Miniprotein binders against q9h3h3. Designs and how they scored, part 140

Target 1, 235 residues: q9h3h3
Amino acid sequence: EDGFTAEHLAAEAMAADMDPWLVFDARTTPATELDAWLAKYPPSQVTRYGDPGSPNSEPVGWIAVYGQGYSPNSGDVQGLQAAWEALQTSGRPITPGTLRQLAITHHVLSGKWLMHLAPGFKLDHAWAGIARAVVEGQLQVAKVSPRAKEGGRQVICVYTDDFTDRLGVLEADSAIRAAGIKCLLTYKPDVYTYLGIYRANRWHLCPTLYESRFQLGGSARGSRVLDRANNVELT
Short names: E, the ipSAE of ESMFold2; O, the ipSAE of OpenDDE; V2, 0.75 times the mean of E and O plus 0.25 times the DockQ between their complexes.

## First folded at step 12 (miniprotein)

Design xC50 (at its last look DockQ between E and O 0.81; V2 from the best seeds 0.00; counts 0 for: pae E 2.2 > 1.5)
Fold by OpenDDE base, look of step 13:
Structure xC50 (fold): chain B 235 residues (1-235), chain A 85 residues (1-85)
Amino acid sequence: as target 1 above (235 residues)
Amino acid sequence: SPEEIREEIEELLEKAEELLEEAEKLFKEGVDPRKARELLMEVFKLLWEALRLAEKLGNRELLERAWELVRRAWQLLLKLRELLK
């Protein structure tokens, strides 16, 4: 991947938040309708811009599933951004601890497990498993990117409320694995996205806090989770 | 040549700044946020190329200028996102 591909994909992902979402909301829609909804809007066929022959005629930013316990709380993103600008201007050292403190102060604590999959049956099957886990209350909220014109991998994001709650992050990994997902997972706080902290950032901050690798017959969780900041296995 | 690369970076930065200023103007005027978004996506593409070349050249000044424009563009994108959220 070219040095700034991840940064551009992050910008595109944020830009996609501005377009309409296809949402299954378990708070208002019976769980029995999930299978029909999944069949109507398979993520491998839903197109970013509503291409001819796609299930969607209009642009779609994301396909999402909201669980019964889902409460949207983005925190004070504007205050976070202002504090971040002031910090950069001050010339003070910027560390992972600094970012964590900013996130806590402004209540911008959401994070997500990310998986990248090629368009097709495996993606749609993975998404169906995640969507079911959300509707069943094992996960709170998830979204998947629609198919791009250029093709490429689609991303499934599974959110947790607090990236500082290590137990909650690990529980979400376990639920994802229980849903049958076997690919590599990476965990990223949303604060890193909001502050424009990418892989090649000038502060050399790693935006990935955790990595999860599937393991057969190993831990009760079915995965090995690595803390990237400390280079320590948590499971 | 290093001089040609420098000139290319400066052209990219100038173009990125022009488009960014246009996007900022559109935002301020309350024009369709999606139009400003389209400009910002182009700004980012230009800035990634500028950063790539500046890293290759090892020019700290050009890197700092490019990253400053990235910061401004990112801030605008966040503001646009909040309007449509």
Scores: ipSAE 0.724, ipTM 0.930, lowest interface PAE 0.6, mean pLDDT 90
Fold by ESMFold2, look of step 13:
Structure xC50 (fold): chain B 235 residues (1-235), chain A 85 residues (1-85)
Amino acid sequence: as target 1 above (235 residues)
Amino acid sequence: SPEEIREEIEELLEKAEELLEEAEKLFKEGVDPRKARELLMEVFKLLWEALRLAEKLGNRELLERAWELVRRAWQLLLKLRELLK
């Protein structure tokens, strides 16, 4: 692997947004149907392109669960893109503060906790726990990638609606941990995703805002959250 | 040799720009946006290889040209996503 694997995976993830999604929508579907749906579409068995023998015969970009209160609002992404183009040609410095202000100005405030797991029981069990937390109202919306490579790692994304609302981001971390998730979590605002800013970027920006590690130490929450931009603990 | 590597990078960038211009045309005309997406995925593959070679060579002009094409390709990918989503 070379230094551009993450960038290509990001492009493929953006492309996956454009294919059909498998969605359990709590706004229109009774919660009692969730277990059957999870059993029908385990993320370790749903294939990206509809391979023979998988539950899906057609391509699937994402598997998602929408909570009762889910109200889609990605903000002014078109305006964000235009302002970003203007900023890059202006000669003004590009900093984390600049990106934060662009996100606020254009109301592109969503972000997500990310976890990466290999296909199998642990992935499917983690997804089921997250999906239940969403349907029960502890989390707003989540998605998981389908199987794209045999034995390859998959990603669960748990969304929050405002990355500048630190309390809300930490409450989502707590809800994820309450669902039994013990793996490393990283938090990325959607503004970085939309602008294509990943680890190997020209501006040396850090696209991971927070990192959460499960531990049973003195914290009542059972996790230790680090602010990656300022290298300071929040818990 | 450095000259052979430079020629490889230039061929990759020329092909990437051709495919990118085709994808931009399809998007502008509203014709077959899924084909435009597939062209962009190929554009990215060519550009990652061009960047890898340009970094190895240490050629700043070719690095800047490659990154500019990445910027254009990503901007179009986001526009396609907003259209098709």
Scores: ipSAE 0.680, ipTM 0.887, lowest interface PAE 1.0, mean pLDDT 88
Fold by ESMFold2-Fast, scan of step 12:
Structure xC50 (fold): chain B 235 residues (1-235), chain A 85 residues (1-85)
Amino acid sequence: as target 1 above (235 residues)
Amino acid sequence: SPEEIREEIEELLEKAEELLEEAEKLFKEGVDPRKARELLMEVFKLLWEALRLAEKLGNRELLERAWELVRRAWQLLLKLRELLK
């Protein structure tokens, strides 16, 4: 136990991108249809590989909601990967700053707030709140994992378009809190995801940039946000 | 014993590399990307166990070999994801 569970979940998440997604796309679907869609596809009941007893008969990689203004831009992931290989063979130090520069050079700027919740009512309620915030324009895009056969925790990912835009990252945190979310959140840039930076990484890098904790009765935004790399409180 | 753990790690690494090479061949030939993904998920399971045992054993060479295979497997997973997303 306590081995490489987080690392394997990261690999599963990458693999899930390759299977069909269940998407509510606010760019083409009226907001009035969201509640029915959420009731049809609660993430605690949608199964990863399909099941006669679940809402889906076919495999589902992700359940996602796209905001009205959502414009996907993955950047140059192939160029990022090639540059990463060159960096690893160069003998130069691999640091957060080096990864940040690679991401900027190759326009791989997106990142996400992550929350992990056990299957059940709390997960479904949290997802519904996030999905509504996306459709109403407070967040850009979000996705949630379907239920794995093992029944382990599921993940909600709330994306921002530029991890180097600290204000934008903090605004997303505020919107998540305003949606009623009270659990621990961590922020990870997609460059870390693509390059396999996780808890037990070889380079001893912190696998997330920010951490957000709900605080009752003190925080101006309802949360305490920590810059994990610099150990500095931002709120 | 340490010798038995070393042998177990070697077997895990050998199996992982065989499956990884099969997945890489499928990707290079543009054939059955779903099977390549299935093989990679099995490769990761083998490698996570190899890393757990290598850490317990304290063997730097085996840790290095396991992490090199993880790097290679992750690169292929990312390439498959870019192809199929």
Scores: ipSAE 0.708, ipTM 0.889, lowest interface PAE 1.1, mean pLDDT 89
ESMFold2 (binder alone), look of step 13: mean pLDDT 88; pTM 0.880
ESMFold2-Fast, scan of step 15: ipSAE 0.707; ipTM 0.892
ESMFold2, look of step 16: ipSAE 0.455; ipTM 0.740
ESMFold2 (binder alone), look of step 16: mean pLDDT 88; pTM 0.876
OpenDDE base, look of step 16: ipSAE 0.687; ipTM 0.925

Design xC51
Fold by ESMFold2-Fast, scan of step 12:
Structure xC51 (fold): chain B 235 residues (1-235), chain A 85 residues (1-85)
Amino acid sequence: as target 1 above (235 residues)
Amino acid sequence: SPEEIREEIEELLEKAEELLEEAEKLFKEGVDPRKARELLMEVFKLLWEALRLAEKLGNRELLERAWELLRRAWQLLLKLRELLK
């Protein structure tokens, strides 16, 4: 296991954004068609670069579900990149606070709950639950990676509009748990994704803001959420 | 073995820089952005192997060279992603 696996996965994820996506768009497609779409494109069977034996013959970057109210806004990613280059040459310390301010200034506010699962029934079942929650309006948008040529775990990303809105982030966690998800979840702002900041980064930053663990009993939320930056348990 | 590892790192860095310059040229000329992405994915593989070996060898100069190429490669990847999304 090398220390740059997270960096490699990050580059592959960004490259995947550039390939075609398989999208169920609830803004234009009736919710009644979701079950057939999920059966046609189970993420454990959709291959990253296409295979005549899989549901896809051509490359697929992501499998996604857009909610009825989904309005994409990536912010000013180009402005963020230019400011990031300037920050690195300024001599100013690169900290979570400076990245947060950079993200706010350039309106790059989205973030996501991440879950990593091995290809198979449990992945497909988890994705189906998340997709239904999106179409029913409990979540805004989600995507899942296709099966990689080299194998390995696949990732489900559940997005929120604003990583600085803690209540919105926690509401998304609750909706994920209500969908039957029991695995470990971590929350990462897209600003870290765009800037290539992952576990093995040269600035020694912790790229995750929150960690969610499934909890039996107690709260109706079904999880314990930890603020990773401050090591403070929320709920 | 240390000398052989150093030679391997230098070969990885040279190949990565060649491919990165090709990708940068394609982007600058507005030609075949998907080929530029293909080249960048190879650059990343070469650079992370170079970083792993340079870290193990403890060679600061090679490590810094790999980080600089990685910085350039990531900048171009983000620009390509913005272009092709």
Scores: ipSAE 0.592, ipTM 0.824, lowest interface PAE 1.5, mean pLDDT 87

Design xC52
Fold by ESMFold2-Fast, scan of step 12:
Structure xC52 (fold): chain B 235 residues (1-235), chain A 85 residues (1-85)
Amino acid sequence: as target 1 above (235 residues)
Amino acid sequence: SPEEIREEIEELLEKAEELLEEAEKLFKEGVDPRKARELLMEVFKLLWEALRLAEKLGNRELLERAWELMRRAWQLLLKLRELLK
């Protein structure tokens, strides 16, 4: 009975945006306080719905770190939705290119590198590395899911402000690798998230735009990056 | 049998639409957005089960009905998220 479980989990992740976040905001908090904050709120111990035995007594949707230069801009999501409905009615082909143009037109440009890790030391260590990179200015913003009641993998999301800026996406990948992360990374533009396009979609679109694989001793960048939409090796 | 599977899909779709309409009403009235979210999570569960069965059965009408309800549910989830973020 686990068909479409990944899609259901994606809806649950979106719903988590609606619950309170635990945020280290480098725009207002000194960087010297980061290590204490990370020790207080390790993702493997923060629970989704809160309990007396965890660091949180109340529900937590996400644990996040905002960089000093972070300026959130989700664009015109309302306009994007209206244009998407018009596109579907028009009979025009629904392709990665048409979605890219809708995203550009409505300034819905953000995207994210995703990594999935089991609860435990490796997750907490990876998150600490990412958080330090954000506070030091190598990354803009990141978040990690709290621990679900049943366990299961948690996700770290590392955002870039413009998925069409290939150099920026690749620079974020390099910073993630420099932080010591070696697992598979996949990059998804937020336009796919807002429009509800996941792995099993009716238009046969690949929701993953880029993927990054750690390359031990092979790449000068520490990783091999593939453009999934165009099937082109970038590194 | 194919007929029994069809009936199961119909029941899943009817239940999903009922819960979705309740969630839409709560959103329109500006009341209890977190209950609307809980209803939507149940709607998604029902719709993913309906889609899996409809794809296996190969029934175009049931697939279209499930995808239309999924579209409405996702639209409402996004609106709730924008409201509560």
Scores: ipSAE 0.572, ipTM 0.817, lowest interface PAE 1.7, mean pLDDT 87

Design xC53
Fold by ESMFold2-Fast, scan of step 12:
Structure xC53 (fold): chain B 235 residues (1-235), chain A 85 residues (1-85)
Amino acid sequence: as target 1 above (235 residues)
Amino acid sequence: SPEEIREEIEELLEKAEELLEEAEKLFKEGVDPRKARELLMEVLKLLWEALRLAEKLGNRELLERAWELIRRAWQLLLKLRELLK
């Protein structure tokens, strides 16, 4: 909610992508090794730039778990960027529909459910639950930020491969809830992140498509999902 | 005062543009991409502060100048991310 907190977080996430990742890859590593890996690299203790007192001595951008069936596909980000530049110089309206069209054309379809938690037991426990769901096949891939120097909130990102597939996005929400997660979740397409569209940008675009709130005994799924752009309840 | 805020914005924009041009040169020459990243993170920090002050001042010209530099900086950051991922 600070003036430019979302912008700073987006830039830091892009910078973190450029540093080494700590990865548990279920495609090549037995599931039986997950608990030991989680104990070795709790996100509340892994530091962004390395520290003799932490599990890492060198910088770590992200801590990630890849599912057994995970197949990375970031699409044509270079083509997306060129098309975005052309759109801005064309005078054509910049709308959610136009960005969706660019994303589809260039196959930049991934998106993610986000949860922000303070460093500590609750963060580490939530991450362990998500990581187990990924290794067990209920989710495709997830990552969590390491601890920042100032000790601010950390983020867990749970990815889906196609943000235009509403059913797939909702299924991921259900799997997150089934893993025991009860905090607020928000869903953001990567296209908005890559193009630098964040809080109340100059084009008045809402980069958050959905929000999910835990609701005990409310629905069969245990969550209420809102379409943020249209202010319509989906569950 | 409005004049002092305007001067602060101008200083932030000037510093950001100098660092951005250095980052653009490093990228074009294919030299020290991690230094280019560090420069861009500083550029964006300066520009978001300039944008905040320009919004407070209500000066559309300064606001547009800040947005144009943010556009250039973000595009370069994305190109670097694609190069270094």
Scores: ipSAE 0.614, ipTM 0.841, lowest interface PAE 1.4, mean pLDDT 87

Design xC54
Fold by ESMFold2-Fast, scan of step 12:
Structure xC54 (fold): chain B 235 residues (1-235), chain A 85 residues (1-85)
Amino acid sequence: as target 1 above (235 residues)
Amino acid sequence: SPEEIREEIEELLEKAEELLEEAEKLFKEGVDPRKARELLMEVIKLLWEALRLAEKLGNRELLERAWELIRRAWQLLLKLRELLK
């Protein structure tokens, strides 16, 4: 059932960060082991809180694949949070430019392409394609949510290092499309995630920076990318 | 009626603030972070319902109160994530 709002899903995602992850780490594991790992842990079957009948008996927050070049840098999240609290209590205007500057100042630059898919073969196939692109070096890192007990759609997150690097964000979109992904994608900087900028935010900010739609006969990347803030097509 | 909706919003805000203060106390004392997380998930659920109703009612005071509690709740949620990740 679809009992979750976008706000509920966002809170659930933050809670999932606090539970153990299932990780295929290409920095320490041979690429030849990936197919067996994907077969063992299809996201449509891995349960959020564990079940003896599923691939996992224990709770799983996320299923992730780390590329060979993956070097985690979440920046100064604590400093970002302190600055954000000061900004909100100051009464100064909160705008996309202000948030961007806060993110740059505190080195919280990562962002992600998001895709939401119903549990089943299509989700598992999409995740396998993304995971292979990560292990082969076309993408840097990705994760997918496990299945809620009898819940709605699951999310695949494909990360880039710097949301202010438009070319890097577009290159990730191209790699996702090359992996066979045809669904709607939206791009969200992690600064928005950490500060709680979602659909119904108080400042009427667009919660995503880019939108990508699959298009037959489209650009070389197989998609049309829109800058959400300026309503300008980039591809 | 507007009065009935106002009463519902106030009840949601009061319940959310009680649970939020309990979660903040657990975090400050460094005890039972898993319970603090469970309380925060309930707080966020209550506050999003309060925001929805306050916006429908068009009441600026209740809307501002709901947003202030969301600010506090999300601040604590991010701190818990940093602690437990």
Scores: ipSAE 0.565, ipTM 0.796, lowest interface PAE 1.7, mean pLDDT 86

Design xC55
Fold by ESMFold2-Fast, scan of step 12:
Structure xC55 (fold): chain B 235 residues (1-235), chain A 85 residues (1-85)
Amino acid sequence: as target 1 above (235 residues)
Amino acid sequence: SPEEIREEIEELLEKAEELLEEAEKLFKEGVDPRKARELLMEVFKLLWEALRLAEKLGNRELLERAWELIRRAWQLLLKMRELLK
């Protein structure tokens, strides 16, 4: 019982991009200030629309940490959108390969590892681990959703620059595992996010490219990674 | 009954389209961006319920109409987001 489709939750996430963000920017803020910032803004307590009993009185869309080397590049999203509209009116089949080519053509290459956790200590602890990995340079950038009015799980997003760079995607997974994260992870390219491709999409596309499952003991990587589109194990 | 479900889907789609047209107009005119966004989020809620019911009913026409409005609503949401970059 979720009460929403993945598409509706994704629309809410994109709308959240347009509200103010709480940001720890390691490019301009000393790393020594991170622990105090994390204590001030635990994601389980920060509310989406503000509340007198929370750390925020005003709406917050996302809580984010930017690494020292973080350089945002969203590509040509406007050109991507125009090409997508043209593709949908054409007779061409819509496939993972077609979307990949659209993303490359318009330089929309970023993507993210997603983890969903219930509000509480484990969410706050996981976010603190991810935030430290970002500030220490093992990851580039991450964000976490605030607590929704309706309740439900919150999402941590850990970004990579190029979803076509498989080694980079796998290195981010390894860094997430090294930070102590043991839950299921899925990887989604931002092109899918911008075009509204989620679980029950009308083209029956797999909404994520990779899935990572924690592996206890003996594994240097800490995880098993599956290529969901091709049904191939990468580790 | 199937007829009652069909009527419910049609009411949801009609209301969603009206609110979507209002949001599109506000966005085009550059007026009250927060209200335009609030209307658009309500459109998605209505369309999600319409899609769910249309799938259960197995009505291809209503399902396609729900998907088309979702596409249109998503197009507007992406345009709103890009404008703020």
Scores: ipSAE 0.525, ipTM 0.786, lowest interface PAE 1.9, mean pLDDT 87

Design xC56
Fold by ESMFold2-Fast, scan of step 12:
Structure xC56 (fold): chain B 235 residues (1-235), chain A 85 residues (1-85)
Amino acid sequence: as target 1 above (235 residues)
Amino acid sequence: SPEEIREEIEELLEKAEELLEEAEKLFKEGVDPRKARELLMEVFKLLWEALRLAEKLGNRELLERAWELIRRAWQLLLKIRELLK
């Protein structure tokens, strides 16, 4: 929890974007091939920099599943970065509202639910559930980190198109829970990722918009979702 | 001691700035962007340790120096990522 370990992991995640990805693309690959692909590339066994003894001999940045309707749109990241530098130079206050407006202006709207799990059966089982939900159309796209040499926790990222669309974000949470996921989930807009805003940042901003905790309770199953920005329980 | 911690932070910041300048030069010259990325990963490691120590020491000047180097390093990392996507 403490220190700057999460920030090191975030920088490593950005660097991983630049290495080859292992992708199951449901737009061009039959859904019947998914189970064999998941068995071939379990994230607990795929190594970040390659190992002749693992499923991969070459470096792998991410393992991803693209849904049948997936259409990538990262927006104008370059324009966002330029506007961010101008904002910092202006001396004007940097707030969640200002960042939200920059994201909207530059069409950088995607965001993601994050879950961190230790390497092993539970990680592979969770990823398989998420991957099936993507291929079946309940989620749009997801990726999972490969195993680092140090054996730390791995991350599963489940993306939504628009972090300002609360209903869409909550629907993704429901689909993740329906896939059997019971761990803590946090939702982060990609605008914070591109601008290098993590849990510990110089502006003391909370990059997490939503937090989801598994809850089992009589007539209400699934999760309890908290709006971190406004400190309101959505449930 | 506080003096020993200050010296350690200053060494971390100096080493990080040297590596960052090397990475910036590689990127500007258009050669070996993957080596520039490798240097940046080491820069971040040094800078996050410097931030941790500077925060513990309560020295705002050292904290601001570390944050400025992190800003530069992250800006370069994003540019390299956009180039290699």
Scores: ipSAE 0.525, ipTM 0.799, lowest interface PAE 1.8, mean pLDDT 87

Design xC57
Fold by ESMFold2-Fast, scan of step 12:
Structure xC57 (fold): chain B 235 residues (1-235), chain A 85 residues (1-85)
Amino acid sequence: as target 1 above (235 residues)
Amino acid sequence: SPEEIREEIEELLEKAEELLEEAEKLFKEGVDPRKARELLMEVFKLLWEALRLAEKLGNRELLERAWELIRRAWQLLLKFRELLK
């Protein structure tokens, strides 16, 4: 729908980070247990705040799968926040370039490919494909939102560790496509998430860096990727 | 009418600022982070509606006031997130 809804969902997503997560951690759990875990916690059935009729009785912020080599690094988010406040008062233009430099300076480099799907079989199937790719080592880490009380689409986030590493971002897109995903994907650096840059932001910035569209019978890559910031086709 | 829309925006902004100040107080006192978060979510709901109406009305002053309160609420939410994670 419109950008107003995206901003509201952004605040809720930030709040979800503070609630408990359901995690399949391939660093400590055998890969053979994944299919049973996916069957126990299909994202279309896990409720945000718990329900006697769902797999969870208590609140769940995110459902996540950690790859065997996953090593979290959020960077210096406090330093980023302080620098952001200073930037806003400095009078310097707020552009993708200045935000990129803030992110690099404070080592807030992670980013994610996003896909939005309605609750149901297709969401659960897509999540299972992504989760298997993570456990098999083709992706590093991923999470999916639980079912909200209001209903609406759920989001699958597939992370890369450095949004400035274009090749790494494109490799993740290829792995997502190889997992059977055909829906629209958009890529967002976590620095944008921390600074509240969503569709209806006051700086009129595009809230995502890349957009990936599935290629019907494509020749090799499986997708067309567009650099939204520079309006350049990468594939 | 434009007058009725203006009044609705002003009421939304007033309520949002009141709840935001309560959330800020809870953060400062280090108590009840769940309550503070619930207040912040309500603040965002009110402010997103105020923003939508201000955009429809074309009133720059009300639009800027809504954005300033959103900035303030977002910064507080981020502080809570960092403190608890």
Scores: ipSAE 0.305, ipTM 0.637, lowest interface PAE 3.0, mean pLDDT 85

Design xC58
Fold by ESMFold2-Fast, scan of step 12:
Structure xC58 (fold): chain B 235 residues (1-235), chain A 85 residues (1-85)
Amino acid sequence: as target 1 above (235 residues)
Amino acid sequence: SPEEIREEIEELLEKAEELLEEAEKLFKEGVDPRKARELLMEVFKLLWEALRLAEKLGNRELLERAWELIRRAWQLLLKLRELIK
């Protein structure tokens, strides 16, 4: 409502990257250990800054699951940042197309499906479904925020390698729906995250590329996906 | 009153700039990146409140000043994240 909550959440999410993560890494850990790990670290109970009554006494930035084939590639974020400052100084129009071109030029291609849920059973259940899909190979990598001291919704992020690969983005959506997820999903490229594109951005850009809504019955995909920039359904 | 709110915004912006300069100095000196992050989170808190108040007042100058400081703070946060991750 105030328009600045998304900015606050974005900054806090980037700061959280710099704190310790709780990771289930399927590249080095047997899949049979996942259920015990999920029971030990339900995201509704893991606290951002630690609490004697929670699973963690120390700060936790993120809870993450890495798939067997996960191979991180962040691209040239430093080069992207320098090019972005030059673009802003140039006075040239800042559009989704120019941001896409910057991302391609600097190989900053990853992106993510986002879902926001209140702390509780539904969040923990959704995260368990996503984590199992990652370990089983239907998704590549995912993370979920811990519970903030002030409360509020938590976010599950499900990553894809290349936001310009529309088919890959849609395949991830299908896998999320197959995992039992029924809430609203939005897709955001990491280039927007690094450059601080959020709801109240100065260039009036839509902060997400796609929106996915669950569809009951009649759809093999289980969802309707909208290209937000063009208002075109991709089902 | 509008005058009291304007004064509050200016105080928020002044405090934010002071803390931001301290965080920038720590980063430049390569000292205590965790403290620099802590200062930046306080900077953002002050600046979002300044933005909220400036938007409600319709004061473009104060809004632009707050956005400029947020831009500087965001760039430093990204640099810190890249350094520490």
Scores: ipSAE 0.497, ipTM 0.789, lowest interface PAE 1.9, mean pLDDT 87

